# Ledger of designs, part 6: VH-VL binders against q9m4b5

Target 1, 129 residues: q9m4b5
Amino acid sequence: MQQQGSKSGSEMEVTWEDQQNINIFSRLNNRVHDLDDDIKSAKEKCENLEDAGNELILADEEMVRFQIGEVFAHVPRDDVETKIEEMKEATCKSLEKLEQEKESIVTQMAALKKVLYAKFKDSINLEED

## First folded at step 23 (VH-VL)

Design w3
Fold by ESMFold2, fold request of step 29:
Structure w3 (fold): chain C 129 residues (1-129), chain A 119 residues (1-119), chain B 107 residues (1-107)
Amino acid sequence: as target 1 above (129 residues)
Amino acid sequence: QVQLQESGPGLVKPSETLSLTCTVSGFSISDYYVHWIRQPPGKGLEWIGIIYYSGSTKYNPSLKSRVTISKDTSKNQVSLKLSSVTAADTAVYYCAREGYPSGYLFDYWGQGTTVTVSS
Amino acid sequence: DIVMTQSPDSLAVSLGERATINCKSSQSVSNYVAWYQQKPGQPPKLLINWASFRERGVPDRFSGSGYGTDFTLTISSLQAEDVAVYYCQQYNSYPYTFGQGTKLEIK
């Protein structure tokens, strides 16, 4: 006689699109972490090149020892100064591109957060320290 | 509607540079990441690299010293250059799209272009 | 590099029967695994993303499972058009890597 099922909780059903958005958010978060590692490395390289340039300014030698691949060579000071400046410029350009890429990804993550929080409210947590 | 098409010379001499172009339609390379993948004859697939939205790149370490990926947003094109080629670089070369929004993989592939490295 | 090892290298299955292809990674790749179908003279076609997420337009007979290091592609009722080489791929870390492929035949 009575066969009414009460198993309905559609508010907690995760659709195909919802699953896609959650997976994308997780992947983008991992990509930000990878970019942060690359950004840190680029900043350290720039700092090291700045330090090398400062040490060269303080030196009085016309010829300096400079690493070329696996070998040190004695090279004119002016050539080393030029090379260091070129490397600093290249590293700065690379760093700018990495930071732009991170900003784009963070913007995409923010848009996904807004959509996912609007739908699921307090039932999900997309925040991670 | 979404299409990717590889183009370039099919025959390249050893020690020279292989140069390919991927022309896309139905989407903008400003909004999607593009990858290059290759497949030697009768073999499996090898990922070559990605170019990001900003122009930053990541390459397979096995090829990193010889490969350059670049893009021309105004022409909606992504280019691949592989220098100092040998017979081992003979393969079908594909460009492929990473899905939108970025974060999931190769939903569209080009038809592929065969490159043979031979004297 | 993360090595993706597929088994078997080739497989023959009768029409309407179940086909199972395995893929094992040399280290954890979470659920960042995709499966592709490739027919002769054609580019690969994406079937499954995130280990188990079937792409739109892919028949329901295709399913994927796994997490971490062990992954499976299953075709529940094999059809003639399913003759192809199948590849798994990890995208957890660069370089992205593919399995060596599994050739699936009817018969």
Scores: ipSAE 0.332, ipTM 0.745, lowest interface PAE 3.5, mean pLDDT 85
Fold by OpenDDE, fold request of step 29:
Structure w3 (fold): chain C 129 residues (1-129), chain A 119 residues (1-119), chain B 107 residues (1-107)
Amino acid sequence: as target 1 above (129 residues)
Amino acid sequence: QVQLQESGPGLVKPSETLSLTCTVSGFSISDYYVHWIRQPPGKGLEWIGIIYYSGSTKYNPSLKSRVTISKDTSKNQVSLKLSSVTAADTAVYYCAREGYPSGYLFDYWGQGTTVTVSS
Amino acid sequence: DIVMTQSPDSLAVSLGERATINCKSSQSVSNYVAWYQQKPGQPPKLLINWASFRERGVPDRFSGSGYGTDFTLTISSLQAEDVAVYYCQQYNSYPYTFGQGTKLEIK
């Protein structure tokens, strides 16, 4: 957030409430960044699990070599299938919750932006570079 | 009235897992972040971690490998698990609220629960 | 981790006099600093947030100032009920960290 000093002689008084709104906005913005990282990670994990599940479906062996991260294991196909599905469901649900939280925060930020821009107009910049 | 209350065993043996519960009233844990903080006897405060609305968590790196924070929205409770405890984990454990639109950090605290790690 | 260092560790001030507690961060934390008061057997009580915003119900004699790395809690006129340990805390980045505390006593 950049405050541009308006050269116009009417220095708009920044109230306690204004400062609070600015602080809250900044804090929410930081939270969005945190969530973006978590969302990215969750998406990647969900995709990886989906791919693993698809590969497993194509496998005709009773025992399969399965890789999780850097670890390889030989396990029964049916057990792996069940585990992958459980993990996928859990991960994708978590992703959904993360996205919902982000949406909620973004909505709150939008409301704050409206209030702050209504007062300060071009003297404040709440947009990310 | 906003209230947080920590509960759990006051005594835990070394190498075991400490399990605590924070029960909240007067607000929903779906609308507020909840933190865990601890304070060893006669010492300062140490931040343990936070749980988000979504259930996402952030932990103190010093405890990350041993700590798990979770929540049950149906019971309006937040849980803390700390594995492989030692005497160094003896402390008063607090849960505290952080929320919006107030935006204030740790505006409400539980009274704390004392946990002693001893054989 | 961001280290918060308070000074002094202990302070004795006469009733009615000014008490000043300083807090320095190892790196800039903007205005994401809170101050807490803790009395024996009680949890910390939030006094100041965002470095200078006094919480509701906190007496006017308490004030906070600072930005970046240097922060100050001031009690303009010490009262008997102000005897406690005070902590600063940063919440600019994880992990959140606290100062080591300052014990405030009556001289």
Scores: ipSAE 0.791, ipTM 0.897, lowest interface PAE 0.6, mean pLDDT 93
Fold by ESMFold2, fold request of step 29:
Structure w3 (fold): chain C 129 residues (1-129), chain A 119 residues (1-119), chain B 107 residues (1-107)
Amino acid sequence: as target 1 above (129 residues)
Amino acid sequence: QVQLQESGPGLVKPSETLSLTCTVSGFSISDYYVHWIRQPPGKGLEWIGIIYYSGSTKYNPSLKSRVTISKDTSKNQVSLKLSSVTAADTAVYYCAREGYPSGYLFDYWGQGTTVTVSS
Amino acid sequence: DIVMTQSPDSLAVSLGERATINCKSSQSVSNYVAWYQQKPGQPPKLLINWASFRERGVPDRFSGSGYGTDFTLTISSLQAEDVAVYYCQQYNSYPYTFGQGTKLEIK
């Protein structure tokens, strides 16, 4: 009878599926890092928009300068306030989607960890980047 | 059993918006990432973008100002819109699946739909 | 953008002989490279993932190798049905990018 095995050693079998799961885990980990960068950028934008809105309220002037492309224009403060609030809402919505995506990926990684640790126990380490 | 099928107008006038739909069967777009890729006639492949589970998107920077990818989970469909088209946007457009849970790129492709941008 | 450069653009190989297609990335992409075969009138078909991981159902004569910036697709004994255009693709970084393609013909 022929024995089916892998090249990883005599005490355990590393299957095609196992190699696939390890590669997938590594790919998901990289995707989490990419998402973290996107989340950080979205948080910074949201903070900047909040600061801009607060500065506008404190200035309490009827006309303010507002950047339109590469040019500043004098715009009624009410219009700028409305625009900043629209941008904050859009950014917060985008941030929520990014955070939901990250949570989904982290959940999938946890499931893969459970399967891989159950099979390989102390012979692998999935806790680092 | 897994199938992706692109559909939309074959002819689009310059400066108008190209609109395509990818209809999926044999899997749920809630569980898999879907990408759009295009291929100009007689040329290579260009990645357009991806839509994530959450609906978040990533686009090729060369197209980012003109591209929108969206999904409708009730219809199991992913849509592509490309605004302000020119002759350079003439291509076969594909939707493709990233294998579950991830890292199987691109294990299933649609048949492709030809879009010609012409006056 | 990471540029994937294939060589040659076209090659002709005798039936039963080895065909070799090279792909270089402009910066390291680790092993995040896929190879595709595209026959006329068809979408691309995934052959190799992770630079060297042959997909199920792909004939054993196809093999991939490489890490970092230099990648190779090898067909050990060319068959008539292998006439196609072959593409490498990196998926290490957005935007994902493809090589320009290599047209393989029977000599």
Scores: ipSAE 0.372, ipTM 0.756, lowest interface PAE 3.1, mean pLDDT 86
Fold by ESMFold2, fold request of step 29:
Formats: sequence, structure tokens, C-alpha cells
Structure w3 (fold): chain C 129 residues (1-129), chain A 119 residues (1-119), chain B 107 residues (1-107)
Amino acid sequence: as target 1 above (129 residues)
Amino acid sequence: QVQLQESGPGLVKPSETLSLTCTVSGFSISDYYVHWIRQPPGKGLEWIGIIYYSGSTKYNPSLKSRVTISKDTSKNQVSLKLSSVTAADTAVYYCAREGYPSGYLFDYWGQGTTVTVSS
Amino acid sequence: DIVMTQSPDSLAVSLGERATINCKSSQSVSNYVAWYQQKPGQPPKLLINWASFRERGVPDRFSGSGYGTDFTLTISSLQAEDVAVYYCQQYNSYPYTFGQGTKLEIK
């Protein structure tokens, strides 16, 4: 006795819930791209502040030029070191938050993938052997 | 039962800081994005900003230098501060939830709180 | 900022007739458009998301269409309870922006 083959090419109906999940997944992917841009900017700023701090250590001056608004002022090296460190810590903390946000979004996208694959794999296929 | 409730002083003097709190129930602010939106009397809607899961924020550039949004997860509250207010900041202020899991706006709104900047 | 321009600013429609509200964005916003209904003294209520996706609990007479820059909200058979101001909103890019609103009245 032969096993009946399955039919390939059956159409899957996209339900209201399926369309919602597809739309959400697409939007979350878009949000990840926005976060990637923000992360790139924050990384660059954090690296620039780290470089500025290293350059200050290499300089052997007690007074350095420091930009205050539209003008440069000569200020004590110690004060500039303090400001750079404060800015660096704030920027790196912001970067950490952005990376955590991205991880949360990617986790949500993975969960939606599981739902979408489960729904689209409910079909029964019969093929002749 | 999902609810959002804005609270704060209804009258603020020019140049002072407007401070509002959105207290939510029926969902956790660690799981949903919360936005602030305002509506001047008899006018349309203006998006103020969003606070993300992590605490990161995005603000309307028109308000960015004056606005701070923060959250207290333990109290399930989101706060709005707007500094240096003028009469142009008179509006109904809403907090609103971005829908679950994310990406559709705004499925639940607070009732709104009216803030008048008296000059 | 992406400008959302609604037309008309107001319209009057007889009960049971079709109402059409248009919304045009100054740049492509893909399908990241939402439509809201706001009745007097109430916050806005979400009707349509992703340009055409009707929110659960919203009557079938509401439908949305469009992609890119041109969007339409249609009420196929106006009911008395549909008297409100309607807003479109883009959320493709920050800052999120709303149309100026369309006031819908019974003629």
C-alpha cells in the first residue's frame, strides 16, 4: 500500500493578528536602525573624549586652551581633566543605555519571529511518493 | 485595566518649570514606551518626547533644550519637566502608551491635565 | 520636521453617507501613519495604524489607505457618534508630527 503524496503550494491566509505581528516586526527593525545611528554617534563621542583626556596627559602645560561657547579660555589643566572625565562618564553611560535598549528590541523581534514561523508552518502538505 | 493619569499644578508662572507626573496602572513602564503629547487650547497635537525601556529619551527638537522626561519604575511613574515656560506652553498635556509589544501609537491616553502659564 | 497636511479642514456629511479625509506628508513616511478620533473633552482615540490596519474594536466603517505621502481615512456610512476631529500622524521619523485636524460634522 503506497503513502499518499502531499499537495504543495497551498495558500496561507494572513489573519488580522498575523498582519499586526508583521507590521510590528517591521517597525521594530526600523527602530533598531535608528538606535544603531545613535549608538554610533555616542561611541564616537566617547572615544573622542577618551582621546582628549590622553592628549591632555601628554601635554606638559599647566594651563590649556578650553572652548567655552564661542571662545577659548586658558584654564588650569586640572579643571579641564575634571570636565573631560565628567563628560566621558555621562556619554559612556548614555551609550550603555542605548545598547541595552537595542538588546531589548532585538529580543522582542526574536519572539515575534517565533510566532510568525509557528503560524505560517501550520499547513498540511500531501505529496505522492 | 490600563489607565494613565497625569497630575501636577494647573497654573505655572512664566519662566518657571512645569512639572508633571504620569502615574500608570494595568501595565509596567518597564514593558511599554510612554510618550508625552500636548494640545494648546483649540489647536492640534504636538509630540513632546518618548522615554525608552532603558531610560534613554528622544525629544521634539523644538523643545529639546527645555524638556526632560524621566521615569521611576518602582512607582510606575513617568515625569515631564519643561523649563522656562511662556504663555505658548499653555496646553492640555497627555501621557500616552505606545501599544504592546511596540510600534503602534498610541493605544491608551491619559485624560490630560490642563496647564495654564499665566502672564 | 515632516509636515502632515490634512484636507479638508472641516466637512459636513449626511448620516449614512461617505466621509473622506486626506492627509499628505512632506516626505515619504512609508506606512507609518496613524489616524485618531478626538471627541470634545476627550483624549484622542487610535483608529488606524500602519495607514490601513484597523485597531481592534473600531467599527468596520472606518478604513485607511495609502503609502508614501498620500493617505486617506474613509468612513463608509457616517453615524451620529462619528462627529469628531480626526488627526493623522506620522511616526516614520522623529519628531512625530500630526496633521492640523479635520472637523467632521453631520450635515
Scores: ipSAE 0.454, ipTM 0.763, lowest interface PAE 2.4, mean pLDDT 85
Fold by OpenDDE, fold request of step 29:
Structure w3 (fold): chain C 129 residues (1-129), chain A 119 residues (1-119), chain B 107 residues (1-107)
Amino acid sequence: as target 1 above (129 residues)
Amino acid sequence: QVQLQESGPGLVKPSETLSLTCTVSGFSISDYYVHWIRQPPGKGLEWIGIIYYSGSTKYNPSLKSRVTISKDTSKNQVSLKLSSVTAADTAVYYCAREGYPSGYLFDYWGQGTTVTVSS
Amino acid sequence: DIVMTQSPDSLAVSLGERATINCKSSQSVSNYVAWYQQKPGQPPKLLINWASFRERGVPDRFSGSGYGTDFTLTISSLQAEDVAVYYCQQYNSYPYTFGQGTKLEIK
């Protein structure tokens, strides 16, 4: 976010409401970045669980080696499959919620952009680099 | 009227898990972020963590390994769990609302609940 | 973590006089600074957001200023009800952090 000087325009008065909108926009922008990190993490987890599930389906062993942290255990394949599926479902649901929240915030930001650009025109830059 | 109210045990033994609940009224926890903050006796404020609309959480790194924040939207409640407590965890615990999208940070606080960690 | 350092730790000001509390951050926090007033037995009360925006219901005598690393809370004319501990806080990045507090008393 940058404020640029107008070379040919009259000085524009920045109202309290304008500054508030700018502040809100900035805060929302920061929140989006936070959510992006969470979304990325959730996606990676979801993919990992999916891959694990796929590998497990291909396994012909009744007992499989399952790693929890740094500990390995022999667990029935069917139990692991069930657990992976549950974890995947939960993770994907969380991802969906994160994406919904981000979408909501982005929508709010878009509304603020319209208001701010309508007033300040080229005197303000709300675009990300 | 917006209200937040912390509740939980006033006394917790060392090594146990502290569990607190923040009950809110006048707004939905689905529409606002909620924070937990604590204040040791006679000391300043320490931010514990935040829970987002989505349920995503951010924690103070100093407490991350021991803290869990969750919410029950059906009850309009936010929960705090702090495991392996020590005397250093003795404090008044507050839940506070982050205004959204107004940008009001900590615009409403609970009255706080005192938690003492003692044998 | 971003460290917020308030100065002074304690301040005694005469009624009707100006009180000034400073807050410095260990790194730039833009304008993401809040000020709180806390009275004994009560939770903190938000006074100022975004470094300089007074919350609704907060008397006009309270004002905030600053950007980057240096912030100031000013009470233009101290009133008896202003006796309290004041905290600055940054919310530029996690974890959110508070200053150590400034105890304001009447001289």
Scores: ipSAE 0.765, ipTM 0.890, lowest interface PAE 0.6, mean pLDDT 93

Design w3
Fold by OpenDDE, look of step 24:
Structure w3 (fold): chain C 129 residues (1-129), chain A 119 residues (1-119), chain B 107 residues (1-107)
Amino acid sequence: as target 1 above (129 residues)
Amino acid sequence: QVQLQESGPGLVKPSETLSLTCTVSGFSISDYYVHWIRQPPGKGLEWIGIIYYSGSTKYNPSLKSRVTISKDTSKNQVSLKLSSVTAADTAVYYCAREGYPSGYLFDYWGQGTTVTVSS
Amino acid sequence: DIVMTQSPDSLAVSLGERATINCKSSQSVSNYVAWYQQKPGQPPKLLINWASFRERGVPDRFSGSGYGTDFTLTISSLQAEDVAVYYCQQYNSYPYTFGQGTKLEIK
């Protein structure tokens, strides 16, 4: 976020509140980036669990080889299916919550943008490249 | 009014798990981030970790392998677990809120709870 | 981790005189610096955020300044109730880190 002093425009005084809003906007922007990383990770996990579930459905064995850490164990297919489904549900639910949080923050940022652009017009740039 | 209150055992044995609870009132933990901070006797402050609205957590790398922060929205409580404790974990433990529009800093603190790790 | 280093570790100032506490970060933290006051048996109290913004209810004699790596907390006229330990903190990136603290006493 940059304040570009337009020498040709009317110099507008930056108030304490203005600076606070700019600071908050920057803080929220950083939070969005943090959440993007978490969302990406959660999506990948959700997808992996879904794929694992699909593969297991295609398996015709009653007992399947399941990796726990560095150890392989033979466990009933139905038990593994249940576990994968539970993990997928939990992971995807967490993903949903992360996305909701991001949406909330983005909404707050939009509100701040509206206020700041209304005052500073082209003298401020709140857009991310 | 906004209030945070830490609670848990004042004494924990070495190698055991420290469990603390932060009970919040005056606001919802779904609307605010909550942090854990500790202070060893006569020393400075150490940030432990944070829990987000979504339940996502970030931890101090120095404690990451031993720390778990979680929350129960139904009870409006945030929990801290610290495993494999040693004497170095003796401290006053605080939970604190990120304030808004105070810039997401620690605007409200609990009174702290003292935890001593001893045999 | 970003290291926050305060100076001095302890400071004795006469009543009515100016107290100055410095804080240096090991790398730039922009203006993401907070100052806290802690009295014995109490949790820290937030005084300043964003390096220079005084919190509501904090007396005007408290002020903060700085950007990047060098920050300063100033008490323009020390009062008896200002005796405490003061901490700077960065919240630019995780993990959040605090200075080691500065003990402020009356001379």
Scores: ipSAE 0.808, ipTM 0.907, lowest interface PAE 0.6, mean pLDDT 93
Fold by OpenDDE, fold request of step 29:
Structure w3 (fold): chain C 129 residues (1-129), chain A 119 residues (1-119), chain B 107 residues (1-107)
Amino acid sequence: as target 1 above (129 residues)
Amino acid sequence: QVQLQESGPGLVKPSETLSLTCTVSGFSISDYYVHWIRQPPGKGLEWIGIIYYSGSTKYNPSLKSRVTISKDTSKNQVSLKLSSVTAADTAVYYCAREGYPSGYLFDYWGQGTTVTVSS
Amino acid sequence: DIVMTQSPDSLAVSLGERATINCKSSQSVSNYVAWYQQKPGQPPKLLINWASFRERGVPDRFSGSGYGTDFTLTISSLQAEDVAVYYCQQYNSYPYTFGQGTKLEIK
């Protein structure tokens, strides 16, 4: 986000409210980036858990090798399956919450954009490259 | 009226886990981000971490391995856990609200709760 | 981590005179700087946000300025109730960091 000086000789007065909106927008934008990272991570985890679950379904062994942190353990397949499902559910719920938060912020940003562009037009750039 | 109130044990033994609770009123923790900040006696302020609406957390790297922030929306409470405490963790602990989407950082603070780490 | 360095560490100013506290960041933090006032036994109170926006209820004698790496808190006319420790803070990036504080006293 950049403020560009008006090329036109009419110096547009930036009000306190304008500056506040700009600041809020910038902050929200930063939050979106934070959430994007978290969402990406959550998606990856969800996918990994899903894959793991699928592999377990195909497993013929009663005891399976399961990674707990940095340790591999032999655990009953059924127990692992249950655990993976629980983890998946929790992770997916977390992902959903992250996405909802992002959506909310993006909506707010859109509203701010409308207000700011209405006033400043080409004098500001609120778009991400 | 917006209020935050920290609560927990005033005394914790070394190597134990410090557990604090921030109880909020006048707003929902689902609508605002909540931070934890601490202040050692006679010293400045140290940011501990933040919890987002979604429950996502960010921590100070200096404490990341020992700190956990969580929330209970049903109770409108935010919790702080700090494991393996030492004398260096003696401080007044604050929870603070970050205005959202107003952007007012730390617009409201709790009164703080004193935690002493001692044998 | 971004280091916030305040100057001076302590300041004695006569009543009615101007008090100036500086804060320098180790890297650019744009305008993501807040100023707090803390009195003994109390939590910090937000005074200034976004480097220059005065919080509601804060007297107009308080003002903030700066962008990038250099920031200033100014009290145009010191009042007795202004005796406190003042902190700057950046929230441009995690972890949020505070200055070491400036103790403001009456001369």
Scores: ipSAE 0.773, ipTM 0.891, lowest interface PAE 0.6, mean pLDDT 93
Fold by ESMFold2, look of step 24:
Structure w3 (fold): chain C 129 residues (1-129), chain A 119 residues (1-119), chain B 107 residues (1-107)
Amino acid sequence: as target 1 above (129 residues)
Amino acid sequence: QVQLQESGPGLVKPSETLSLTCTVSGFSISDYYVHWIRQPPGKGLEWIGIIYYSGSTKYNPSLKSRVTISKDTSKNQVSLKLSSVTAADTAVYYCAREGYPSGYLFDYWGQGTTVTVSS
Amino acid sequence: DIVMTQSPDSLAVSLGERATINCKSSQSVSNYVAWYQQKPGQPPKLLINWASFRERGVPDRFSGSGYGTDFTLTISSLQAEDVAVYYCQQYNSYPYTFGQGTKLEIK
């Protein structure tokens, strides 16, 4: 059986498992960026629904114009208020799930980062910014 | 040993809802992502969607919000529902695992289940 | 949607010769490409991930290459058991998309 390679001046070999972990880290980082885009969009939608609700309260009209698909319909104000709150609650729940998913992935990345830095030290850079 | 198994009715009438279940063993769906993919007869593969760890989902826009993917962690099952089906939804339906840790596609597939949409 | 276009649609190669299948994406997918082999009545089998990373247990006659938009699957010495349909797939962006498939036959 062959003896291990020299400590001095020898390049550490990248195993199949090491290459797999590097590729997985890169993919998870890409997924975090996708989730960040989705989180940003969900936050903007939630803010827009909040603004729409506030405008509806200030308008003081019994019947309002409300978009249904590609057409506007004349709808009682209370029904629109209820619809906006339903949409806001659904968007907020979706946002919470997206943030939970991101937290889980960042935790997995941190564990991989520790393993890869422990083995490769200065020879790799897994940081952004 | 990792295994995925699709189950559900093989024949569905037009306009009804197709419901399929993927039962997994050898891993927990609370730790892995599961995808649904389909293949019409004699045609290529079409990705349907993914369900994330948190329960968040992403779907192929081509299915125009007719699709719902959900999971039951206690039964280690992932479900697919496709509403308002037509003959175009006739296909073999697969569930597949995104390899552990996530980002490594698709290391394990189920056997597939054939669904026919007819009169 | 990112379109994955395979060429050729069908390929006949003599036993022991090299088979080459190309896959081109409509926009850059980095190295997020997988190759699958599918035989009739079976699910797809993963051969190559990240464009060039051979799955454990896959014979070394299979190799993949490419980055960005142009990808290649090569079988260096065709065997009888390699008769199948081969698919490339991108997973850079949702929805994930597959090439139309390349049917490989023995000539």
Scores: ipSAE 0.452, ipTM 0.783, lowest interface PAE 2.5, mean pLDDT 86

